# Designs tried in a protein design chat: VH-VL binders against q8ixk2r445to577. Part 219

Target 1, 133 residues: q8ixk2r445to577
Amino acid sequence: FFGMLQNKGLTDYCFDYNPPDENQIVGHQVILYLCHGMGQNQFFEYTSQKEIRYNTHQPEGCIAVEAGMDTLIMHLCEETAPENQKFILQEDGSLFHEQSKKCVQAARKESSDSFVPLLRDCTNSDHQKWFFK
Below, E stands for the ipSAE of ESMFold2; O stands for the ipSAE of OpenDDE; V2 stands for 0.75 times the mean of E and O plus 0.25 times the DockQ between their complexes.

## First folded at step 10 (VH-VL)

Design P33 (framework fv_zigakibart; at its last look DockQ between E and O 0.92; V2 from the best seeds 0.82)
Fold by ESMFold2, look of step 11:
Structure P33 (fold): chain C 133 residues (1-133), chain A 119 residues (1-119), chain B 107 residues (1-107)
Amino acid sequence: as target 1 above (133 residues)
Amino acid sequence: QVQLVQSGAEVKKPGASVKVSCKASGYTFTGYAMHWVRQAPGQGLEWMGYINPYSGGTKYNEKFKGKATMTSDTSASTAYMELSSLRSDDTAVYYCAREKYTDYYFDYWGQGTTVTVSS
Amino acid sequence: DIVMTQSPSTLSASVGDRVTITCRASQDISNYLAWYQQKPGKAPKLLISAASTLQSGVPSRFSGSGSGTEFTLTISSLQPDDFATYFCQQYYSYPFTFGQGTKLEIK
């Protein structure tokens, strides 16, 4: 799957990666932002290795969750996907993080009207449902 | 060069409607939310709402819900804001403003459209 | 709604003066604050975002500071081009709101 990774519950919002320095893509948080058709910052690929890849730079970025954390952070992809970069996009739309056994949820950043994807206990909430467009 | 060019001044009678346009150039129109802000004579600025021109999704300040209708035409790179059932206190300058990508504040503004409502 | 209160409402100053304009939020808005400059008959122009980040092309004599509920805009040495009205704006939560403005006039 590839394209804009959209949230069902938080309508009009997509995974977005907009690092402060376009030449330093590692270590920044993935956000949610209004969906657009421009590619690049909202263009992701779900791979057979269960990665969510950000394919706009070389070397490529892969979304990861560091141990004990709930934020989605950009790491470099590796030849074999490490466990913290493995997500299962399930048939019901849930996005399950294998290592933590939690699901990706659309959430507010700092209680503001800015949004981010965070790991949470899995539920049936539409805010935990995702699809590519 | 990013530019937002708004339609010209309007004089209307109470009860009429007006539709203000905002034509964007110098950037990908569908990639940025377009906001509308009003400024009554001698007053400050008041946020009215936005449209996502990619999806057509909108958000309104509750004060203007039912008064303002925001639309866009992506093929013309133009956002629109229509005010209905005009009253004298709708007299103001109306601005379109582009949202900074991912950051929510406004980095470019149209020149403003003066709407005057008088009997 | 988050109320943004600016002071002073009007400020008279001379070229070369150091001026400070304050903006107070009715609740904690972190650093989600922008400053705009508006000249008569013109649209607002963005000066500062994130409370303290100068926008490209804005002279270095402008600076912003603050976080939480108290914010300041400072012009270190006032120039003729700086006589205008200044607005703060929170973008922490909808509806976005502006301060009432500070008119900076020639003394």
Scores: ipSAE 0.687, ipTM 0.898, lowest interface PAE 1.5, mean pLDDT 93
Fold by OpenDDE, look of step 11:
Structure P33 (fold): chain C 133 residues (1-133), chain A 119 residues (1-119), chain B 107 residues (1-107)
Amino acid sequence: as target 1 above (133 residues)
Amino acid sequence: QVQLVQSGAEVKKPGASVKVSCKASGYTFTGYAMHWVRQAPGQGLEWMGYINPYSGGTKYNEKFKGKATMTSDTSASTAYMELSSLRSDDTAVYYCAREKYTDYYFDYWGQGTTVTVSS
Amino acid sequence: DIVMTQSPSTLSASVGDRVTITCRASQDISNYLAWYQQKPGKAPKLLISAASTLQSGVPSRFSGSGSGTEFTLTISSLQPDDFATYFCQQYYSYPFTFGQGTKLEIK
């Protein structure tokens, strides 16, 4: 699966990665932003290694969850996907992080109207449902 | 060069409708949310809402729900805002403004369209 | 809605002066604050974003500071081209709201 990774509950919002420096693509947080269909910053791929790859730059970035964190951070992809980069996109649309045993949820950043994907206890909320478009 | 060019000034009677256009160029039209902001004479700026030209999704300021309708034509790279049931207090300059990608403030503005409502 | 209050509403100053405009938010908006300059008959022009980030092409005499509820726009040495109306805008939450404006006029 590849393309825009869109949230079901937070309508019209997609995974978005826009690092301040295109030559430094790792270490920043993945956010949610209005889906725009231009590719690039909203183009992701779910691989057979259970990675969520950011397919814009080489080397490719893979979404990771760092220890003790609930945010999604871009790391470099590795030949063998590390445990903290493994996700299961389930049939019901939930995106499950294997290591933390939590689900990716569209959430507000603080109390603002900016949004980010965060790890949360798995529920049946549409805010935890994702699909590629 | 990013440009937003709006339609010309409008003079309307109370109860009428007006549709303002905002033609975008110099960038991918569907890639950026287009906002509308009004400014009554001698007054400040009021955010009216936005449209996502890609999806057609909109968000309105509650104050302008039922008053303003935002649409877009991707083939023409043009955003539209229609004002209905015009009243004298709808007299204002209306601006389209492009949202800075991922940041929600406005980096480019149209030149504004003056809408005058008078008997 | 978040209310943005600017002060002063009108400011008279001379070329070369240091001027300060304040914007207060009715609640914490972190650094989600932008400043615009507007001249008569023209659209607003973005000057500063994220409370303190100067936009490209904006003279360095402009600066912004603040976080939370108190924000400041400063012009270190006023130039003739700077006489205009200035607006702050919060983009912390919808609906986005602007300050009522500060008209900077020549003394």
Scores: ipSAE 0.899, ipTM 0.953, lowest interface PAE 0.5, mean pLDDT 96
Fold by ESMFold2-Fast, scan of step 10:
Structure P33 (fold): chain C 133 residues (1-133), chain A 119 residues (1-119), chain B 107 residues (1-107)
Amino acid sequence: as target 1 above (133 residues)
Amino acid sequence: QVQLVQSGAEVKKPGASVKVSCKASGYTFTGYAMHWVRQAPGQGLEWMGYINPYSGGTKYNEKFKGKATMTSDTSASTAYMELSSLRSDDTAVYYCAREKYTDYYFDYWGQGTTVTVSS
Amino acid sequence: DIVMTQSPSTLSASVGDRVTITCRASQDISNYLAWYQQKPGKAPKLLISAASTLQSGVPSRFSGSGSGTEFTLTISSLQPDDFATYFCQQYYSYPFTFGQGTKLEIK
């Protein structure tokens, strides 16, 4: 699968990676932003290794969550996907982070109306359901 | 360069409707949310809402729900804001403003459209 | 709704003066604050975003500071082109709200 990764509950919002500097591609947080259909910062590929790849810039980035953290950050992809970069996209749209045993949820940044994907305990909430468009 | 060009001034009678346009150029229209802001004569700025031109999805300030309707035409790179059942207190300058990508503040503004409601 | 209050509403100053305009939010908005300049008959122009980030093409005499609920816009040495109305805006939460404006006029 590849394309825009959209949230079912927080309608009209998609995974977006917009680093502040093109020379500083890795290490920044993945955000959620209004879907725009242009590809680029919202174009992701779900691979057979269960990676969510960002390949708009080189070297390719892979979404990861570090142990004990709940934020999704951009790491360098590896030849064999490490556990912290593996997400199982389930039939119901849940995006399960294998290493932490948690699900990706659309969530507020602080108490604002800006949004980010965060790891949370798995529920049947539409805010934890994702699909490629 | 980025430009937002709005339609010309309108004079309407109470009860009429008016549709203001905002034509975008110099960037990919579907990539940026378009907001509408009202300024009554001699007063401050009031946020009305936004439209995502890609999806047609909208968010309104509660004050303008049922009064304003936001639409867009991607083939024309034009956003629209329609006011229905006009009253004298709808007299204002209406601005379209482009949202800075992922940052929410307004980086470019249209020149404004004056709407006067008078009988 | 988040209420934005500017102080003063009107400010009289002379060319060369250091001018400070204050903006207060009714609740914590972190640094989600922008400053706009508006001249009569014109659309607002973005000056500062994220409380302190000066926009490209804006003269360096303009600066912004603050976080949370108290914010300031400073013009270090007033020029004739700076006489205008200034608005702060929070973009932390919907509905987005603006201060009432500070009119900077010649003393």
Scores: ipSAE 0.842, ipTM 0.932, lowest interface PAE 0.7, mean pLDDT 93
ESMFold2 (binder alone), look of step 11: mean pLDDT 93; pTM 0.945

Design P34 (framework fv_zigakibart)
Fold by ESMFold2-Fast, scan of step 10:
Structure P34 (fold): chain C 133 residues (1-133), chain A 119 residues (1-119), chain B 107 residues (1-107)
Amino acid sequence: as target 1 above (133 residues)
Amino acid sequence: QVQLVQSGAEVKKPGASVKVSCKASGYTFTGYAMHWVRQAPGQGLEWMGYINPYSGGTKYNEKFKGKATMTSDTSASTAYMELSSLRSDDTAVYYCAREKYTDYYFDYWGQGTTVTVSS
Amino acid sequence: DIVMTQSPSTLSASVGDRVTITCRASQDISNYLAWYQQKPGKAPKLLISAASTLQSGVPSRFSGSGSGTEFTLTISSLQPDDFATYFCQQYYSYPHTFGQGTKLEIK
């Protein structure tokens, strides 16, 4: 799968990675932003290793969660995906992070009207349902 | 370069409707939310709402729900804001403004369209 | 709605002066604050975003500071081109709201 990774509950919002410096691809939080259909910052590839890859430029970025954290951060991809970079996209649309046993949920950032994907206990909420568009 | 060019001034009678256009150029129109902001004579700025030109999804300031309608035409790279049931206090300069990507503030503004409502 | 209050509403100053305009939010908006300059008959122009980030092409004499509920815009050495109305805007939550404006006039 590849394309925009859109939320079912928070309609019109997609996974987005907009690093402040084009030469600093890693280290920043993945956000949710209005879907725009341009590819670029919202183009992700879901791989057979259960990675969510950012763009396809070299070196490739892979979404990861650090131990004990709930935010999704961009890391460098590895030849063999480490556990913190593995997400199972399930048939119901849930995105399960294997290492933490939690699901990715669309959530508010700091109580603002900006949004981010966060790890939360798995529920049947539409805010935890994702699909490639 | 990025440009937002708005339609010309309008004079309307109370109860009429007005549709203001905002033609975008110099960037991919569907990639950026377009906001509408008005300014009554001698007053401050008032946010009306936005449209996502890609999806057609909108968000309105509660004050303008049922009064303003935002649309877009992707083939023309043009956003529209229609205001219905005009009253004298709708007299204002209406601006379109492009949202800075992922940051929500406004990086480019149209020149403004003056709408005068008088009997 | 978040209410944005600017002070002063009008400010008279001379070329070369250091001027400060303040903006207060009715609740914590972190650093989600922008400053715009508006000249008579013209659209607003973005000066500063994220409370303190100067936009490309804006003279370095402009600076912004603050976080939470209190913010300031400073012009270190006022130039003739700076006489205008200045607006702050919060973009923390919808509806986005603006201050009432500060009109900077020649003394």
Scores: ipSAE 0.786, ipTM 0.918, lowest interface PAE 0.9, mean pLDDT 92

Design P35 (framework fv_zigakibart)
Fold by ESMFold2-Fast, scan of step 10:
Parts: C-alpha cells; structure tokens; sequence
Structure P35 (fold): chain C 133 residues (1-133), chain A 119 residues (1-119), chain B 107 residues (1-107)
C-alpha cells in the first residue's frame, strides 16, 4: 500500500510529516492535517516489514514509537525493521503497534484543534481506523 | 507570487442570496485550506468557516451554519462563499484568507468584497 | 469560544514613539496567536505569527511577545506608515476569534 493514510473517524485528516527544519528531518512528531492530495508530506508506504515509510527525503524515514511514549516520531529506516517501527494494518483498518500492544488513534494535541496520531488502548472507534487513499 | 482576487461589490435586497468568489494563483490551490472572514462597517473581524479545496470538506462557525455555504472549483482555482436569506446586518466586507500549511494562521488575504443589503 | 480582548481600543501617538498594544485570551492558547495590521479600505496583513515570529517583509520595529493568555505587540520608533488598526487572533481552537482591534491614530 502507498498513498495518503487517512482517518475514518476524523474524515478529512491524513498522516502528515512537515518538519520545521529541512536540515533535521528525523526526530520530529508525525501530525494529522487536512488531506491535500499533493503527495510530499502526506505520501507514505506500508511495507512487507510492517513499516510506515516516508520517502520524501533521503535517507528514508520510518515512523517509530519510543519506549514509554505515545507519540509517533520519524526515525531513520533500518535494513531490518526494529520492533518499535512495526505497525500491523489490520483488515478492519486498525493500525496495531505490536511492541506496545496499542493502536494508533487520531487525537487532539492538548486541548487545541491541532491533531496528532497517538498510541491508545485498542477500541472499535472510527478514530482508530485508517486506510490508504 | 501568491494572490487571492475576489469578485466585485454587490448590492442586494433583503431575502436575496449573494455568492462571493475568491480566485487563487501562485500556488497549488488544493494544498491549502481557504477561510472566510467578514467585517461589518466599523466593526472587528469575524471568522465564518473554511473549505478544504482538495476534498470539498467544510467547517463552519455555528453562527453561520445554514446561512453560509462554502464551495470550490478546482479547475478554476476558485473558492466561493454564498450567503442566503440576506438581512441588513449581513452588510459587511467579506474576505477570503489562506491558511498557512500546518501552522493554521492566515498568511494571505483577498482584497475583500463589499456586500450591501438594502432596499 | 475563546474571547480575545485588546487594550487600548484607541491609542494616540506621535512619530518616533514606542507603542505597546496588549491582547488577552480567555484561556491558555500557548503561542497560537497572530497579529494583523489593517489600513483603511484594505485587507488585514499578517505581521506576526506564533506570538513572536516576525513575517518576511515586515519592518524590524515590530515585535511580539507573550504566551498563554497575555500577549503584546510593540512598535519601536513609530513611523507614519504604522497608523492603522491592529488585531490579534487566536488559532488554538475553533471558532477562530479576533480581538476587537486597537486603532492607532496620530496624536
């Protein structure tokens, strides 16, 4: 799969990676933003190793969750995907992070109307359902 | 390089509808949300809502739900805002404004369209 | 809704003066605050974003500060071109809301 990774519940929002500094493209948080169809910051690839890859810049970025955190951060991809970079995209649209046993959910950043993907206990909520467009 | 050019002034009678246009140039039209803001004579700025030109998805200020309708035409790079059932207190300058990508503030504004509602 | 309150509503000043305009939010908005300048008959122009980030092409005499609920726009050494109405705007939560405006006029 490849394309825009869109949320079923937060219907007009897609995974987006827009680092503030083009010289430091890893280490920043993945956000959700209005889907725009331009590729670039919203173009992701789901691989056979269960990675979510961001190929806009070189070297290639892979979404990861750091130990004890619930935010999705951009890391460098590795030749063999580490466990913290593996997400199981299930048939029902759930995006399951096996290492933490949690699911990716569209959520507000604090109390603002800015949105981010966060790890949460798995539910059948549409805010935890994702698909490639 | 970025420009937002709005349609000309309108004079309407109470009960009529008006449709204001905002033509974008100098950037990828579908990449940026377009907001609408009005300003009554001698008053402050009031946010009306936005449209995502890519999807056609909209969000309205509760005050304007059922009153304003926002649409866009991707082939013409033009956003529209229609006001129905016009009243005298709809007399205002209407602005379109582009949302800065992932930062949410308004980086470019149209020149404004004056709508006057009178008999 | 987040209420934005500016003070003063009207400010009389002379060329060369240091001018300060304040903006208060009814709740914590972090640094999600923008300042706009509006001249008579013209559209608003973005001056400052994220409370303190000066926009390209805006003269360095303009500066912004603050976070949370208290924000300030300062114009050092006021110039004739600066007589206008200034608006603050929060973009933390919907609906987006503006202060009532501060009209800066010639003393």
Amino acid sequence: as target 1 above (133 residues)
Amino acid sequence: QVQLVQSGAEVKKPGASVKVSCKASGYTFTGYAMHWVRQAPGQGLEWMGYINPYSGGTKYNEKFKGKATMTSDTSASTAYMELSSLRSDDTAVYYCAREKYTDYYFDYWGQGTTVTVSS
Amino acid sequence: DIVMTQSPSTLSASVGDRVTITCRASQDISNYLAWYQQKPGKAPKLLISAASTLQSGVPSRFSGSGSGTEFTLTISSLQPDDFATYFCQQYYSYPRTFGQGTKLEIK
Scores: ipSAE 0.768, ipTM 0.918, lowest interface PAE 1.1, mean pLDDT 93

Design P36 (framework fv_zigakibart)
Fold by ESMFold2-Fast, scan of step 10:
Structure P36 (fold): chain C 133 residues (1-133), chain A 119 residues (1-119), chain B 107 residues (1-107)
Amino acid sequence: as target 1 above (133 residues)
Amino acid sequence: QVQLVQSGAEVKKPGASVKVSCKASGYTFTGYAMHWVRQAPGQGLEWMGYINPYSGGTKYNEKFKGKATMTSDTSASTAYMELSSLRSDDTAVYYCAREKYTDYYFDYWGQGTTVTVSS
Amino acid sequence: DIVMTQSPSTLSASVGDRVTITCRASQDISNYLAWYQQKPGKAPKLLISAASTLQSGVPSRFSGSGSGTEFTLTISSLQPDDFATYFCQQAYSYPYTFGQGTKLEIK
């Protein structure tokens, strides 16, 4: 799969990676932003290795979760995907991070109307359901 | 160059409706949310809401729910804002404004459309 | 709704002066604040985003600072082109709200 990774519950929002420095794309947090269909910052690939790749920049970035953290950050992809970069996209649309046993949820940042994907306990919430568009 | 060009001034009677247009050029129209802001004579700025031209999704300031309707035509790169049941206190300059990518602030504005409601 | 209050409402100054205008939010808005300049008969122009980020093409004499509930816009050496009304805006939560404006006029 590849394309925009859209949230079922937060229906107008997509995974977005908009690094402040285009020469250093690693280490910044993945956000959610209004879906726009332009590709680039909202174009991701879900691979057979269970990676979510950001192919807009070279070298390619891979979404990861650092130990003890609940935020999704961009790291460089590796030849063999490490466990912290593996997400299982399930039939019900859940995006399951097996290493942490948690699911990716669309969530408010700081109780503001800005949104980010965060690891949370898995629920039946539509805010934890994702699909490629 | 980014440009937002709005329709011309309107004079309406109380109870009428008015539809203001905002034609975008110089960028990918569906890539940016379009907001509407009004300014009554001698007053400050008041946020009305936005539309995402890609999805057609909208968010309104509660004060304007049922009063304002935002739409867009992607093939014409034009956003619209319609006000119904006009009253004298709807007299204002109405602006369309583009949201700066991921910042929620307004980096480009239309020139404004003056709507005057008088009996 | 988050209420934005600017002070002063009117400021008289001379070319070359250092002027500061303040914006206060009724609750913590982190750095989700922008400053706009509006000249008579024209649309507002974005000057500063995220409390302190100067927009491209805006003269370096403009600067913004603050976080939480108190924010300031400073013009270090006032030029004739700077006489205008200035508005702050919070983008922390909907509905977005603006301050009432600060009119900067010639002394």
Scores: ipSAE 0.771, ipTM 0.917, lowest interface PAE 1.1, mean pLDDT 93

Design P37 (framework fv_zigakibart)
Fold by ESMFold2-Fast, scan of step 10:
Structure P37 (fold): chain C 133 residues (1-133), chain A 119 residues (1-119), chain B 107 residues (1-107)
Amino acid sequence: as target 1 above (133 residues)
Amino acid sequence: QVQLVQSGAEVKKPGASVKVSCKASGYTFTGYAMHWVRQAPGQGLEWMGYINPYSGGTKYNEKFKGKATMTSDTSASTAYMELSSLRSDDTAVYYCAREKYTDYYFDYWGQGTTVTVSS
Amino acid sequence: DIVMTQSPSTLSASVGDRVTITCRASQDISNYLAWYQQKPGKAPKLLISAASTLQSGVPSRFSGSGSGTEFTLTISSLQPDDFATYFCQQSYSYPYTFGQGTKLEIK
């Protein structure tokens, strides 16, 4: 699975990663932005190890959630994916984060980012349904 | 480097239609949403809607739904906004504006197109 | 729709004055607020995004503050080039809405 990861409920919004420093791709929050087809910032790979990889730049990044947090942040990929970097894309489109037992939801952030993917209790909301385009 | 250049002023009769263009340069046209904002004489700014040039998807302010039509030509890097069934209260300056990545604000604006509806 | 209300509608001031313009949202918009400056016959110019982030090239005498429903734009020492109309805008939800504008005039 490779492509733009789009939200079913927040229509026309996709996973997006635009680090402020082009030479450092780690440590910043993943956001949602209007799907625009520019592969550099909106193309992700879902791997057999259940990682969501950002590999348009070197070094490759993997989306992770730190313990006790609900935000998705970019970390360096590891040879063996740690539990905080594993997301199960389920048949119904839910993106289930194994370590926290929560689902990724499109949500409005209270600070600088307008829309972001956040961990929330799993529901049948379309805001928790994702697909590769 | 980034520029938005709009078409020239238009004078129309009631009932006519008008199509305003906004030509983008200096950036990847499909990477940013293009919004349209109008300003009636002596009044404030009113958001009309946006088009996503990548998908062709549009979002309209309910007030303009069925009145305004937004389109884009990606090969020409040009966005269009057409108003139908013009009335005197459509007299305004119409702006195109680019939505800045991540913050949802308008970092570059066209110079504006004056549309005058007179009988 | 979220209603944005600015106060005052007109403000008379002298060069060197500290000027404060207020913008109120009808519901919580977090920090999804921008400030624009517009001079007669010209397009609006972005001054501040995310309530308090000064845009590149905008003089440091401009500052923004606030969150939720109450926001302010401050000009610490007014210059002749600052006489203009100022608009706040929310981007929290569609439709995007603007305040009615505050016209800053020479006293």
Scores: ipSAE 0.020, ipTM 0.639, lowest interface PAE 7.1, mean pLDDT 87

Design P38 (framework fv_zigakibart)
Fold by ESMFold2-Fast, scan of step 10:
Structure P38 (fold): chain C 133 residues (1-133), chain A 119 residues (1-119), chain B 107 residues (1-107)
Amino acid sequence: as target 1 above (133 residues)
Amino acid sequence: QVQLVQSGAEVKKPGASVKVSCKASGYTFTGYAMHWVRQAPGQGLEWMGYINPYSGGTKYNEKFKGKATMTSDTSASTAYMELSSLRSDDTAVYYCAREKYTDYYFDYWGQGTTVTVSS
Amino acid sequence: DIVMTQSPSTLSASVGDRVTITCRASQDISNYLAWYQQKPGKAPKLLISAASTLQSGVPSRFSGSGSGTEFTLTISSLQPDDFATYFCQQDYSYPYTFGQGTKLEIK
C-alpha cells in the first residue's frame, strides 16, 4: 500500500523526506514532520518486498539502515531488496527492521526542533506504531 | 504572538448539546495539532482528544467517542469541540491547547470555557 | 491506560524551602513526561517537557528529573509566586493522562 506513513503516538507526524536537490535524492536522513496531506515529500510506498519506497523523485529511493547505525537513510532501490532495506510492518503497527532486530520509533532530535525515526529496542509504545493513510 | 481565544461560558440543561470554539492567531493554524482538555470543578485534567487542522484527522480518548466531536475551520483559524447529550457530570472548564512543535506537549492554552449543566 | 500518580496530593511549605513533587507512571514511559503549573482560575502553564527540559522563561529554580516510571519536579528555593497546583502528564501513548495534581500551599 502507499500514502502517508503516520505515527500513532506523535500527534499526526509523518515520514518525510526533503532532498536538497532533485538530482541528489540519496544519502540524507529521513525525518518526521506534521502531516500536511499534499503528498510529495511525505508520499511513500510499502512494497511486497518489504521496502519503504520514495518515488516522488527519480531515481527511486528506498529507506535503509546502515550496519551499526540507528538512523533511517535514503538509498537507491535495488532490483532485489537488500536486508538493510527491509522493514516488516506488523499487525500491531510496529515497523520491525529484521536485520537489526529493532523497531522504528518516533524520537526527539537532541539540540534540535525536529523529530526523526530511529531504531530502538522494540516496546509497546505508541511511538513505535505506524500506519498508512 | 500566539493566542488561543475561546468562546464564552455556557449554561445548559441535561440532554442539550454545546459547541465550544477556539480561535487561533499568531501562527500558522494548519501547522499544529489542537487538543482539548477538560477539568471538572476542583478536579484534575482529562485529555479528550485532538484534531489536525490541516487534514481534519482526529483522535479521541475512548471515553469521549460518540460524545465529543472535534472540527476545524481553516479559513477562520478556529477549532471546535461539540459535546452531545449533556449530563451534570459534564460540568467542567474546557480548554483548547496547541501541541508544542519541538516537544509534543501543550505550549499554549486557551483561557477556558466554563460549561455548566444543571436543571 | 497509563495511570499517573502524584505524591503528595497537598504540600505545605515556606518561602525559601526546597520542595519535591513525585510522579509515578503505571508503566515505563521513558522520558515522555511534562510538568504543568496551574494557578486558580487560570489555564495550566507548561514548565518542563521531556522529563527534564526547562521551558524558555521558566525560572531556573525549577528542575525535572527521572525516567521510566518515577519522576520528580524540584523547586530549589520556593518563591511566593510558586504556590499553585502542579500536574504531570505522559505523552507516551493514547490516551494522554495527567496525574491528579499536587497543591502547593503556604505553611
Scores: ipSAE 0.008, ipTM 0.611, lowest interface PAE 9.4, mean pLDDT 86

Design P39 (framework fv_zigakibart)
Fold by ESMFold2-Fast, scan of step 10:
Structure P39 (fold): chain C 133 residues (1-133), chain A 119 residues (1-119), chain B 107 residues (1-107)
Amino acid sequence: as target 1 above (133 residues)
Amino acid sequence: QVQLVQSGAEVKKPGASVKVSCKASGYTFTGYAMHWVRQAPGQGLEWMGYINPYSGGTKYNEKFKGKATMTSDTSASTAYMELSSLRSDDTAVYYCAREKYTDYYFDYWGQGTTVTVSS
Amino acid sequence: DIVMTQSPSTLSASVGDRVTITCRASQDISNYLAWYQQKPGKAPKLLISAASTLQSGVPSRFSGSGSGTEFTLTISSLQPDDFATYFCQQWYSYPYTFGQGTKLEIK
């Protein structure tokens, strides 16, 4: 699978990675933004290693969650995917982070109307359901 | 060069409807949300809502729900805002404005369309 | 709704003056504030984003500062082209709201 990773509950929002400097793709938080179909910042690949890859730049970035955190951060991809970079996209659309045993949920950032994907307890909410478009 | 070109001035009677267009050029039309903002004499700027031209999804300021309808035509790179059941207090300049990518403020504006509602 | 209040509503100044316009939000909006300039008969033009980021093509005499609830737009040495109305806008929460505007007039 590759394309835009769209939320079922927050229906017009897609995974988006928009780092301020294209020469330094790691270390920034993955966000959600209005789906636009332009590729680049919203183009992700789901791999056989259960990675979510941002492959617009070389070297490729892989979404990860650091220990004890709930935010999704861009890391460099490794030859063998580490556990913190593995997400199971389930048949029901849940995106399950194996290492933490939590699900990726579309959520408001702070009290603003900006949105981000966050790890939350799995609840079967449509805000935890994702699909490639 | 990014340009937003709006339709010409309109004079309408109370109870009529008006449809304002905003033609975009110089960028990928579906890549950016298009917002509508009005400015009535003496009232300042008032946000009405936006449309995502890619999906057709919309979000309205509660004040304009059921009053304004936003649509877009991707083949023509044109956004529309229709205002129904016009009243005298709908007299205003109506602007389309492009949302800055991921930051939600407005980096480019149309020139404005004056709508006058008079009997 | 977040209420944005500007002060002053009108400001008279001379070319070469340093002028300051203030914008207050009714709740904490972090740095989710933009400043626009509007000349008579024309659309607003973006000057400053994220409270302090000067936009490309905007003269360096313009600057913005502040965070939370108090924000300031400063013009360090006023030029004839700067006589206009200035608006602040929060984009922290829907509905987006603008200040009432500050009209900068020739003294």
Scores: ipSAE 0.697, ipTM 0.894, lowest interface PAE 1.5, mean pLDDT 92

